# VHH binders against DNA-(apurinic or apyrimidinic site) endonuclease (APE1L): the designs that were tried, part 6

Target 1, 364 residues: DNA-(apurinic or apyrimidinic site) endonuclease (APE1L), of Arabidopsis thaliana (Mouse-ear cress) (q5xf07)
Amino acid sequence: MKRFFKPIEKENSPAAKKPCLSPEKRDGDGDGVEEEKNQNEPSKFMTWNANSFLLRVKNDWSQFSKFVSDFDPDVIAIQEVRMPAAGGKGKPKNHEELSDDTKVLREEKQILTRALSSPPFGNYGVWWSLADSKYAGTALLVKKCFKPRKVYFNLDKLASKHEPDGRVILAEFETFRLLNTYSPNNGWKDEENAFQRRRKWDKRIVEFLNKTSDKPLIWCGDLNVSHEEIDVSHPEFFATAKLNGYVPPNKEDCGQPGFTPSERGRFGATIKEGRLVDAYRYLHKEQEMESGFSWSGNPIGKYRGKRMRIDYFLVSEQLKDRIVSCKMHGRGIELEGFHGSDHCPVTLELSKPSSEMEQNQVSN

## First folded at step 25 (VHH)

Design ff3 (from dd1 with G35A A50S)
Fold by OpenDDE, look of step 25:
Structure ff3 (fold): chain B 364 residues (1-364), chain A 118 residues (1-118)
Amino acid sequence: as target 1 above (364 residues)
Amino acid sequence: QVQLVESGGGVVQPGRSLRLSCAASGFTFSSYWMAWYRQAPGKQRELVASIDSSGGSTDYADSVKGRFTISRDNSKNTMYLQMNSLKPEDTAVYYCARDYYGWRFEYWGQGTQVTVSS
């Protein structure tokens, strides 16, 4: 007995075209258009040294994606991407593009591209500043609704080339600039040469700050320096840290890279000269042993539990009153919230510009 | 270019042994401390073992002490991890890394899967 399932004819109820009421052009006065433009700038920021962005995508992406979804940053600054720039052997490098020059690199590029095209990341534009090899490198993710006016990849505005090792991305918005940097670590490998490299970097940063004082700055990233003793978990340990068989020629260069007197002094001078405010320290005057550090040392050996704050949001003094929150999202010695890196995400939230503050900057 | 390539992973029963290898290239292997890391599903990456540039000094996570042995052959640019008395808890992707003076690790291989199951 062949039960003839009569196809129920789905009556196509005509979807009533709701008339698009053309909003009448109220000729409203010109002053309202400037206020609406300032409302469309980023106000939530995140910086994170990924210690290989590919590894995070492969191993830690679900947790990180949840974190990003929960916080919902407008801008994500990534350091230590460790992906090579495009350009095969004997060809010029394109430091804005991930390499696909080998089968392996092509596959890796596909993995990254897929991850960044998926929620919540699909709503972001992505800029790369890459090294020639799987070293250093930075990325900047900006929600597509917050389009930068211009993006630069060097501290020298006149330079069209990328900063060496892909250490800089500078985004210009209407009312401020956002600088993402991966500052070179002094390290111990190249000793004097590495110290010189860092000194040269710090000098270039100061020069940049002096040249860009026309617009407020948000400077973020892994700056590879802890400013004060409260910015490290064990001041005595870091102050007396040594490489076996090596003594720096100057006393000011002794101690843990990132915490030498010379580095700390230069960093303090830079903040002062640039009229910058350390957003985290501005809000947090006391040491927080559980959540006050952005970097954690090797979990095995003498560096277990040794922690440093080396990831920053520095903002121009003009923006200090807009600071709502600045947080390090890692805690403890077990790298909770680090998402597989030795660095945890740091976030900054700014309030919307008050209409009154715009009037006072135009009058001075 | 610095390259680290892990091999020797696989599926084994509890109590069995595996030997992992890490082939290093693109740098002076004998000048660097090296390490093995592992990452289990849903867990953070953890250090398993480290070895100095000469192979004269080694360190181990407490969870693997007495069972795992890290070694290196600088003439072959290769690091090894002998894993004995494997347990289900040892199931993870194992990664080779270059150490930076004991305070951080840099450059990672693609990893090799180790699965310990009955």
Scores: ipSAE 0.269, ipTM 0.667, lowest interface PAE 1.6, mean pLDDT 88
Fold by ESMFold2, fold request of step 26:
Structure ff3 (fold): chain B 364 residues (1-364), chain A 118 residues (1-118)
Amino acid sequence: as target 1 above (364 residues)
Amino acid sequence: QVQLVESGGGVVQPGRSLRLSCAASGFTFSSYWMAWYRQAPGKQRELVASIDSSGGSTDYADSVKGRFTISRDNSKNTMYLQMNSLKPEDTAVYYCARDYYGWRFEYWGQGTQVTVSS
């Protein structure tokens, strides 16, 4: 819905604009009129838990900006924005807008706005789903030439609602949906019903998958779970991990958040129920110790060298044969390719739809 | 710029008490979980205590439960660690961290030395 599309660029800001370079097309395919047409669809995607997106902009932006310039993604899905939503002080909350309620927040909003108005980001429209505080939050950046038909901020596809903590952006394109999520961390203890909240989140995802099976889905983000032993660097370490010696009552809840048997089992069931393909694992059947993980522990301390794959592209089976590449861009144990975050970018590239099939002759 | 500054360390005899402070600036302190970590020479860094953004949920290493108390004052942007009944094995550099559940690294202070000697 166009009334919810909020591009960041200012009018008459030439440095903030660049033309959208469309994919290869046949003459007449996609109708080449001067007006932007929503017949073009994205084929190059990136997901990144930026840890604090603000901190990356303040401290590490040149690294990430170069990466984006080189890969040239059509869509960038960000998790852990960690900026509060606008509103309060006699105004209604607006979870789509960065707060400027204090001098500090105003300055931080200006820092983000300037960065996103600069190359290579000037040609992207930006959607935010923000929490009430500097916690969680997501963003979606889409090249302006690939305008989505609708954008929702919840799993129920309701126009006026945001998921708690800004954990969901759902973009609807003509032939597929893109879901950007920041799944809740399971935690170490069932305090405040943390395990129950994660189970409820996982159940809501399955319900969403079942009610939206009319179109292919690309589901990406920080899903806060490693599926199988191949998805962690040190399975024994993570399986026996404890916070300060605490042991949950059920053995299925024991271990590192994101690698408990309960979380892994539910994730497997979710993938099966939704008829989804794990794009990275589909292409990469063997463990890649140098580059097979999306999250890395601190190089200093007990988590040195300990790594997990918890950031994904999960795609509907209908899209399986279109997967060209899916890559994690971090390497080693010193945060190379992480651009200042404890997560690295993950990319997905899809081929064009099959409308351009070549005629094949059959020898008689 | 995010800054965490620890203070209150020193040399004390076993059985005595110290109170550590962590002054925070450059971020909305009340929005973050905070933690104390410690590292003795030649040992790995370990979590000592953590506290949620409101101060309502705390967690402690087994070795310090009942002796140490973590607290925070969001109006002063300060976190504290009250360390009672100190033992020689508590000797370490203590670090304040803006943290989430102890496995997620974020900003760290420069540390303050605590030495418990007979």
Scores: ipSAE 0.000, ipTM 0.245, lowest interface PAE 10.7, mean pLDDT 81
Fold by OpenDDE, fold request of step 26:
Structure ff3 (fold): chain B 364 residues (1-364), chain A 118 residues (1-118)
Amino acid sequence: as target 1 above (364 residues)
Amino acid sequence: QVQLVESGGGVVQPGRSLRLSCAASGFTFSSYWMAWYRQAPGKQRELVASIDSSGGSTDYADSVKGRFTISRDNSKNTMYLQMNSLKPEDTAVYYCARDYYGWRFEYWGQGTQVTVSS
């Protein structure tokens, strides 16, 4: 019985179609998001010593609000706020918060909060750096669309540290840092340790500049120093100024606070060492007697008509080509444009970063 | 803490007189120059008068010269402004201020309203 071995037909296994490797979508979309991110940084700045921010809100707010509305700054740096930090007797102070520890202070806080919540200010975030009393202090207002990455309240960039008297706010953005300072006044007498305080301050500023050279800086505020003779209305008057006949032991400390040779020298050295450009003086090479000063002296007496430029925008040298305008908004000797302060607003406008400047910073 | 408290404001007819007072505390009053400022509605704050620490020297705005007199009593820590021959243009909030070394003023009170109207 011949068992017919039927040949098992080898079923041809179908050739497994090689899966077409879908082309990896080159996520080329990374460059477009970086360009959009750089378009969203502040470019219009204002600095103003308010000489009591509460008084300005109470008495001068309409004019100031109009000014802010007209200029529409992205950032507003305020000095000499003169509001106390939160924290009652025996409690730790919160120097980033307005006090409400008394009925009066609570009411004052409400007045400020209401004012800053109303147009044109309602679109700003607000940071405070405050003293323990109604003294000194600074504020920083930044449009909410330009929220800084980090904010510090000292020159050491330490989150846990607060600069004495609330003299510092440092905001970090993506491409630059903004420093708001209210520099201590040098004072008239060395015996008050005011000279030493100012020297120590200037040293700390230089140290800060050296440590933060990795990113461009915009430094603004009341710096309480006039750099050159063209920065004051009456150089001889300020150079020879004395308090009640007092003569400092060192000749370099003689003259009006803010215009002593020592202060001017340290300021010049600071600018040089930090590779900073005085934005106003960069654009304005000549003295402007009508609008070239940020501070005006007492309208009555020997300081009538005496004026100083002591409020600045200093920018890193790499930003100098972006300077579009820098203006003093005060005029004359009658405090026009000062909005109730003895200081007028100073403004800075920067151009948008050109796409070409981004390429050169990556290549160096 | 430095405190300045103004008083003596009110409503008066033109040609009348008013006397303002400023009570000072929280500092050595006799060591500082003092001043009166005023702010009229819609106008900037202006210096009215200043007085040295001893009361021996005084300065006045031209608009008030001959009509207003600034004085002080250091024993009472009080500064005064005698306002005579008041005019409607004198209508303002009047503020007391402490001098900062003769070149600027600091520390204002809350102010006192003076209204001169017929």
Scores: ipSAE 0.050, ipTM 0.587, lowest interface PAE 3.1, mean pLDDT 88

Design ff3 (from dd1 with G35A A50S)
Fold by ESMFold2, look of step 25:
Structure ff3 (fold): chain B 364 residues (1-364), chain A 118 residues (1-118)
Amino acid sequence: as target 1 above (364 residues)
Amino acid sequence: QVQLVESGGGVVQPGRSLRLSCAASGFTFSSYWMAWYRQAPGKQRELVASIDSSGGSTDYADSVKGRFTISRDNSKNTMYLQMNSLKPEDTAVYYCARDYYGWRFEYWGQGTQVTVSS
């Protein structure tokens, strides 16, 4: 009756990465023609809620730059850019461009563009999805040798071209799609329609996942939800948390935003309906109190040491056997590895597609 | 839109005082916790003090306890940081921030420089 269980082993990393060709000694904008396209797809991914990307560039950039140099990601997904979109007061709005409408915004745009033109970031193309104010927003950085075929800023092509608050970037590559999202926070009270807004967002995600596609998905970002008790450091604390004593009328909405029964239930249903694998939890079956969380509470007050996993890589089941690693790079309760944010970077590594898998795709 | 504007920074000698102000607009100020952060060159951002929505509950970093006082005036949509007995270690850019429901800060200002030197 007894049976020995062995965990699924991590696959070996590719022995050598093919060289990426990029323009050298290039000044400023205007992507040049790459001398040679890289036929390999991206295989090393990073997601990070930088909270705020502007502040990280101003105050913490050397730390993050070193991390990026060491890990050498092919794709970097950023949430909480916190920069307004270009346009306003009679000028065309463009949610894909940083505002320079004032002297301050122009200077801040220059700070960001200088940072992204410097090593290691000069080898990346950048896409922005921005709000109308210093709020929310996302960015996607992709090594120039892996240029995506298409980039979208919405979940539904029949609706607005851009999701509100710049919460979505969807990049289509040759063999897969990458979705970078910053999910809206549930909030403590159903004020300003916060609970309804989160439910509508979760529904739109499910609708996106149900659309027909011939390509597997990698969905990453700050999803603003911890799935199960193993995904928080203090389950009872978060389950009973209240804002100034307020108790929502529906029990399913009670507790910490991101850990309410309603959010957790919808997240589980979303993963199942989308046929997705939670890459971190797939590889890490036991709680890791030192490094098992992507968000940490303030070191002052009742949230000291209180931590949650709310940043994810969710991948289509057909990518399951290619998962080599998925790591959260923060450690402890003193924000080591957070690079000035309240979130740490999360990374995913995939093995290269098998030659049999490539041959099967050609044969069909 | 949410806007936070810090003021009151400057250069002072050790042992002197400064008072920082944070003018808030674009949200119901009296509904939110507020905080002061600081960051010196090459160091991580440090939470200095926080204050609840009514001003009745405050918290402080150990390095500033007894010297700094956070306060707010909800009728003026303004938060303050009274900084007494300043030390060279207090030299930093100070940011006011809106506490995002007691666990995250999604909004803060441009910062005001405080320099404590002889």
Scores: ipSAE 0.028, ipTM 0.539, lowest interface PAE 7.3, mean pLDDT 83
Fold by OpenDDE, fold request of step 26:
Structure ff3 (fold): chain B 364 residues (1-364), chain A 118 residues (1-118)
Amino acid sequence: as target 1 above (364 residues)
Amino acid sequence: QVQLVESGGGVVQPGRSLRLSCAASGFTFSSYWMAWYRQAPGKQRELVASIDSSGGSTDYADSVKGRFTISRDNSKNTMYLQMNSLKPEDTAVYYCARDYYGWRFEYWGQGTQVTVSS
């Protein structure tokens, strides 16, 4: 079993970024404690559909690790983990734990655990939301210094409930919530109620947004929808796309999954109803053909060069003024910057809350 | 549960042939496009070949065109990659992939190592 891990040559340790030193409790007066609390929330975020997290760890980990080291996100949201939940035959599934029910799965779990325990990932807490099989699934990594107050694995904020297929992780911080989702793909046809599944999902998202308006939201992940024509490389291609010549009976369901009029319309309505801002589009008003898409088609076949923006950071309108940057880190049509996935990382940076803005939100 | 299991990898000399197999289960195999991917250490994922659900249409990467042949036996739920005239550059882990709603391929297998060395 030849060790696939080439020894990372010990290049010279660049200066250890100062660990989040817990500020020593200076006993000083009460007004300083509120400012210090707000300084300890995450402000740098990354979302990435890994298209199998294990494969990325096995094959692309050095490159991805470098990316993470360079960007130094406070939070990493992963979609398409594609690892099964723990729980063997006859046992209840634990969707928050990687399976070790077979020898192979145990080994795989060890690989993942080792990778995530090593720099730069060793300083992150890890939460899993897993499917019953090597399908879908999400993960959330949060720097240990920014520990969430609560983590849920469903849209209902119920500790006992898990979203099917591991599509949801919701982290609550002091001043905001972070939602990581892997939205179900709409599919080409309504087989197995695929269209209905997506519609139901979108409805549940809207319901969630309406129920959780008490705190600002950062919603990220692979949302499997491109909102506008500017969000795809070839609008006409995607609008008229067919699988094996199949035409859905409803015109609103025609076109590429993720770009049907129905999906786009529901997504727009969701953003509006939730008072969300598309952080990328907020900063980038024009189409960026080289770096404006989060998904890229296969390098051969009909999807060569076809690209979509389907990975998002959506933030509550209250956070819009804090948006410093939002970037797609993929380039071109050859999966550059995709780290072995067909999705590239998307990053969001927020400015620190100004002490003045917090006072005005408490007074209204 | 969708499963893809690759086999047939190994170490061979340049110019030799290998035949990879992908055993599929947990879905209607005959209804899906399938593909082979490969990834060499430190390189990006590369699509090698794809095949339609019937086996009537195939596509190949330029690097393998004329040397590799993708095929499938729907009665056996198995896809194949015949690799002829292997080169050192073909050294990679090869993965079997299934179509996901006709816009991307996903692979659930662990892959099979192919090493071409003198």
Scores: ipSAE 0.021, ipTM 0.450, lowest interface PAE 5.1, mean pLDDT 87
Fold by ESMFold2, fold request of step 26:
Structure ff3 (fold): chain B 364 residues (1-364), chain A 118 residues (1-118)
Amino acid sequence: as target 1 above (364 residues)
Amino acid sequence: QVQLVESGGGVVQPGRSLRLSCAASGFTFSSYWMAWYRQAPGKQRELVASIDSSGGSTDYADSVKGRFTISRDNSKNTMYLQMNSLKPEDTAVYYCARDYYGWRFEYWGQGTQVTVSS
C-alpha cells in the first residue's frame, strides 16, 4: 500500500500547549499560592452524537482520537452511547461503570475501557447515563483537573429515579452548569405517543430552566430540532416531507421530524424562556452550505445533500460576551468530518472570565 | 430491542459470488428502508446499497453498480446483498442498517467478514 505523504507548511508548527495538570502527590506544601478559581474551570467544550459510541470505538476511533488530540477539549459530551447500564434491569444504576452481564457485554466493556484509558482520553473522568438496553444513552468526559462539583443524571435533582433512556447528564461547576442532553426524536406519526413524549420532554426542559436560574448554563447536545429555515439545507423539502405519504391530523405536526412547526415553535419559546443564546447562530448570521449543519442525510438516496443543524451549544445570556468560537466540524454531503457518525462534532470555546464579568454573574 | 444480524460472509477467490443476509427483529421490518455498509481495515465506512420499505426502489454506490443487488423479503424479515464478480477491493466487514424514518442509519450487528483473495 502507498504511504500517505503531505508537504509540511513552512510556518505551520505545532503551538506549545500548556498541559492541564492532574492532581498528584507533592513533597511538602512549600508553594503556598493558590491559583485563581475562575481560571481553572473548563472553557473548551465538544458535543457529539456518535451514533453509536460503541461502533465509533470499534471502527472509527483513530479519526476521532486525532480530532480530540488536536482540539484538546476540556469537556466532551457524547450522545447515543447505546450501551446498557451496569446494575441490571430495574436496579439502581452505576453511572461510573458499564454492564458486563454477558460475555458480549464484557468484551464490549473491555473495548471501551481500553480506548478511554489510552491517549488522549486517559486524562478524563467519565460519567455514563444509560438505558437498560443498547438504546440512547449519554456520556460526559471531563479533564480530571476540571472535576465538576456534582454530577446529576436527571432534570429533577430531587428525583430518586434515573432517566430510563439515559438522555441527561448535568455537571455542576463552581460558576456554571453544563447540561448534556439527547432529546427524543419527534417521529413521523404519533405512534407509541411519540409526539406527546417529545412535548413532555420539551416541557420538562422549560421547567428545569426555570428552576436553575441561580447559575449560568451551557446546554449542549443533540436537541433533535432545527430552529429556523436557515438551520436546514432544503427548507421546502423538510417542511413537506412525509413518511410513505402519511399526513398527521394537525398541520403543526407535519414535515420532517425536527423541522415541524410545533417543534420549532416550542424550541423558540424554550430559548426565550431560558434567556439562552444559540452560540453558533450568534457568531454566524448567514447560512453556510458547506459547514453549517451538524447532521447529514444518507449520501445515497432521497436524503442525499439534505442536512440539518440539530446539535447545539445554548448558553445563558450572561455568557454571550465570552463566546470565542462555535464550530460544526463536518463538511459537504459525503460525511467528511463526521468520524463514522451521521452527526459531526460541534465545539464551543469561551474566553476566560474577567473580574468585571464575575461580579455581574447571577448569584445563588 | 431492535436487532440486525448479518451472515453469509467468507473467503472467496476473485470473480466468485457471495450472498449476504441480514435477519431483522424487534421492529416492523416492512415499514423501514434498509441498507448495507462496508468498512475495510483502516478505511472510512462507506454506504454500499439501500432499498426502500417495499423493495421497489434501490440505490448503489458507484463502485458496486452492476455487480451487487440488494433485495428484501418482508415475509421473512430479511434483507440480502447478492455480490457477484467480487474483486479484492470488496474485502471488508459488511454491516446491515435500518433507515430511521428515511434520514439515518443504525448499526447493531457485529458485521460479517468478506475476504476476496487467492
Scores: ipSAE 0.024, ipTM 0.522, lowest interface PAE 7.0, mean pLDDT 82

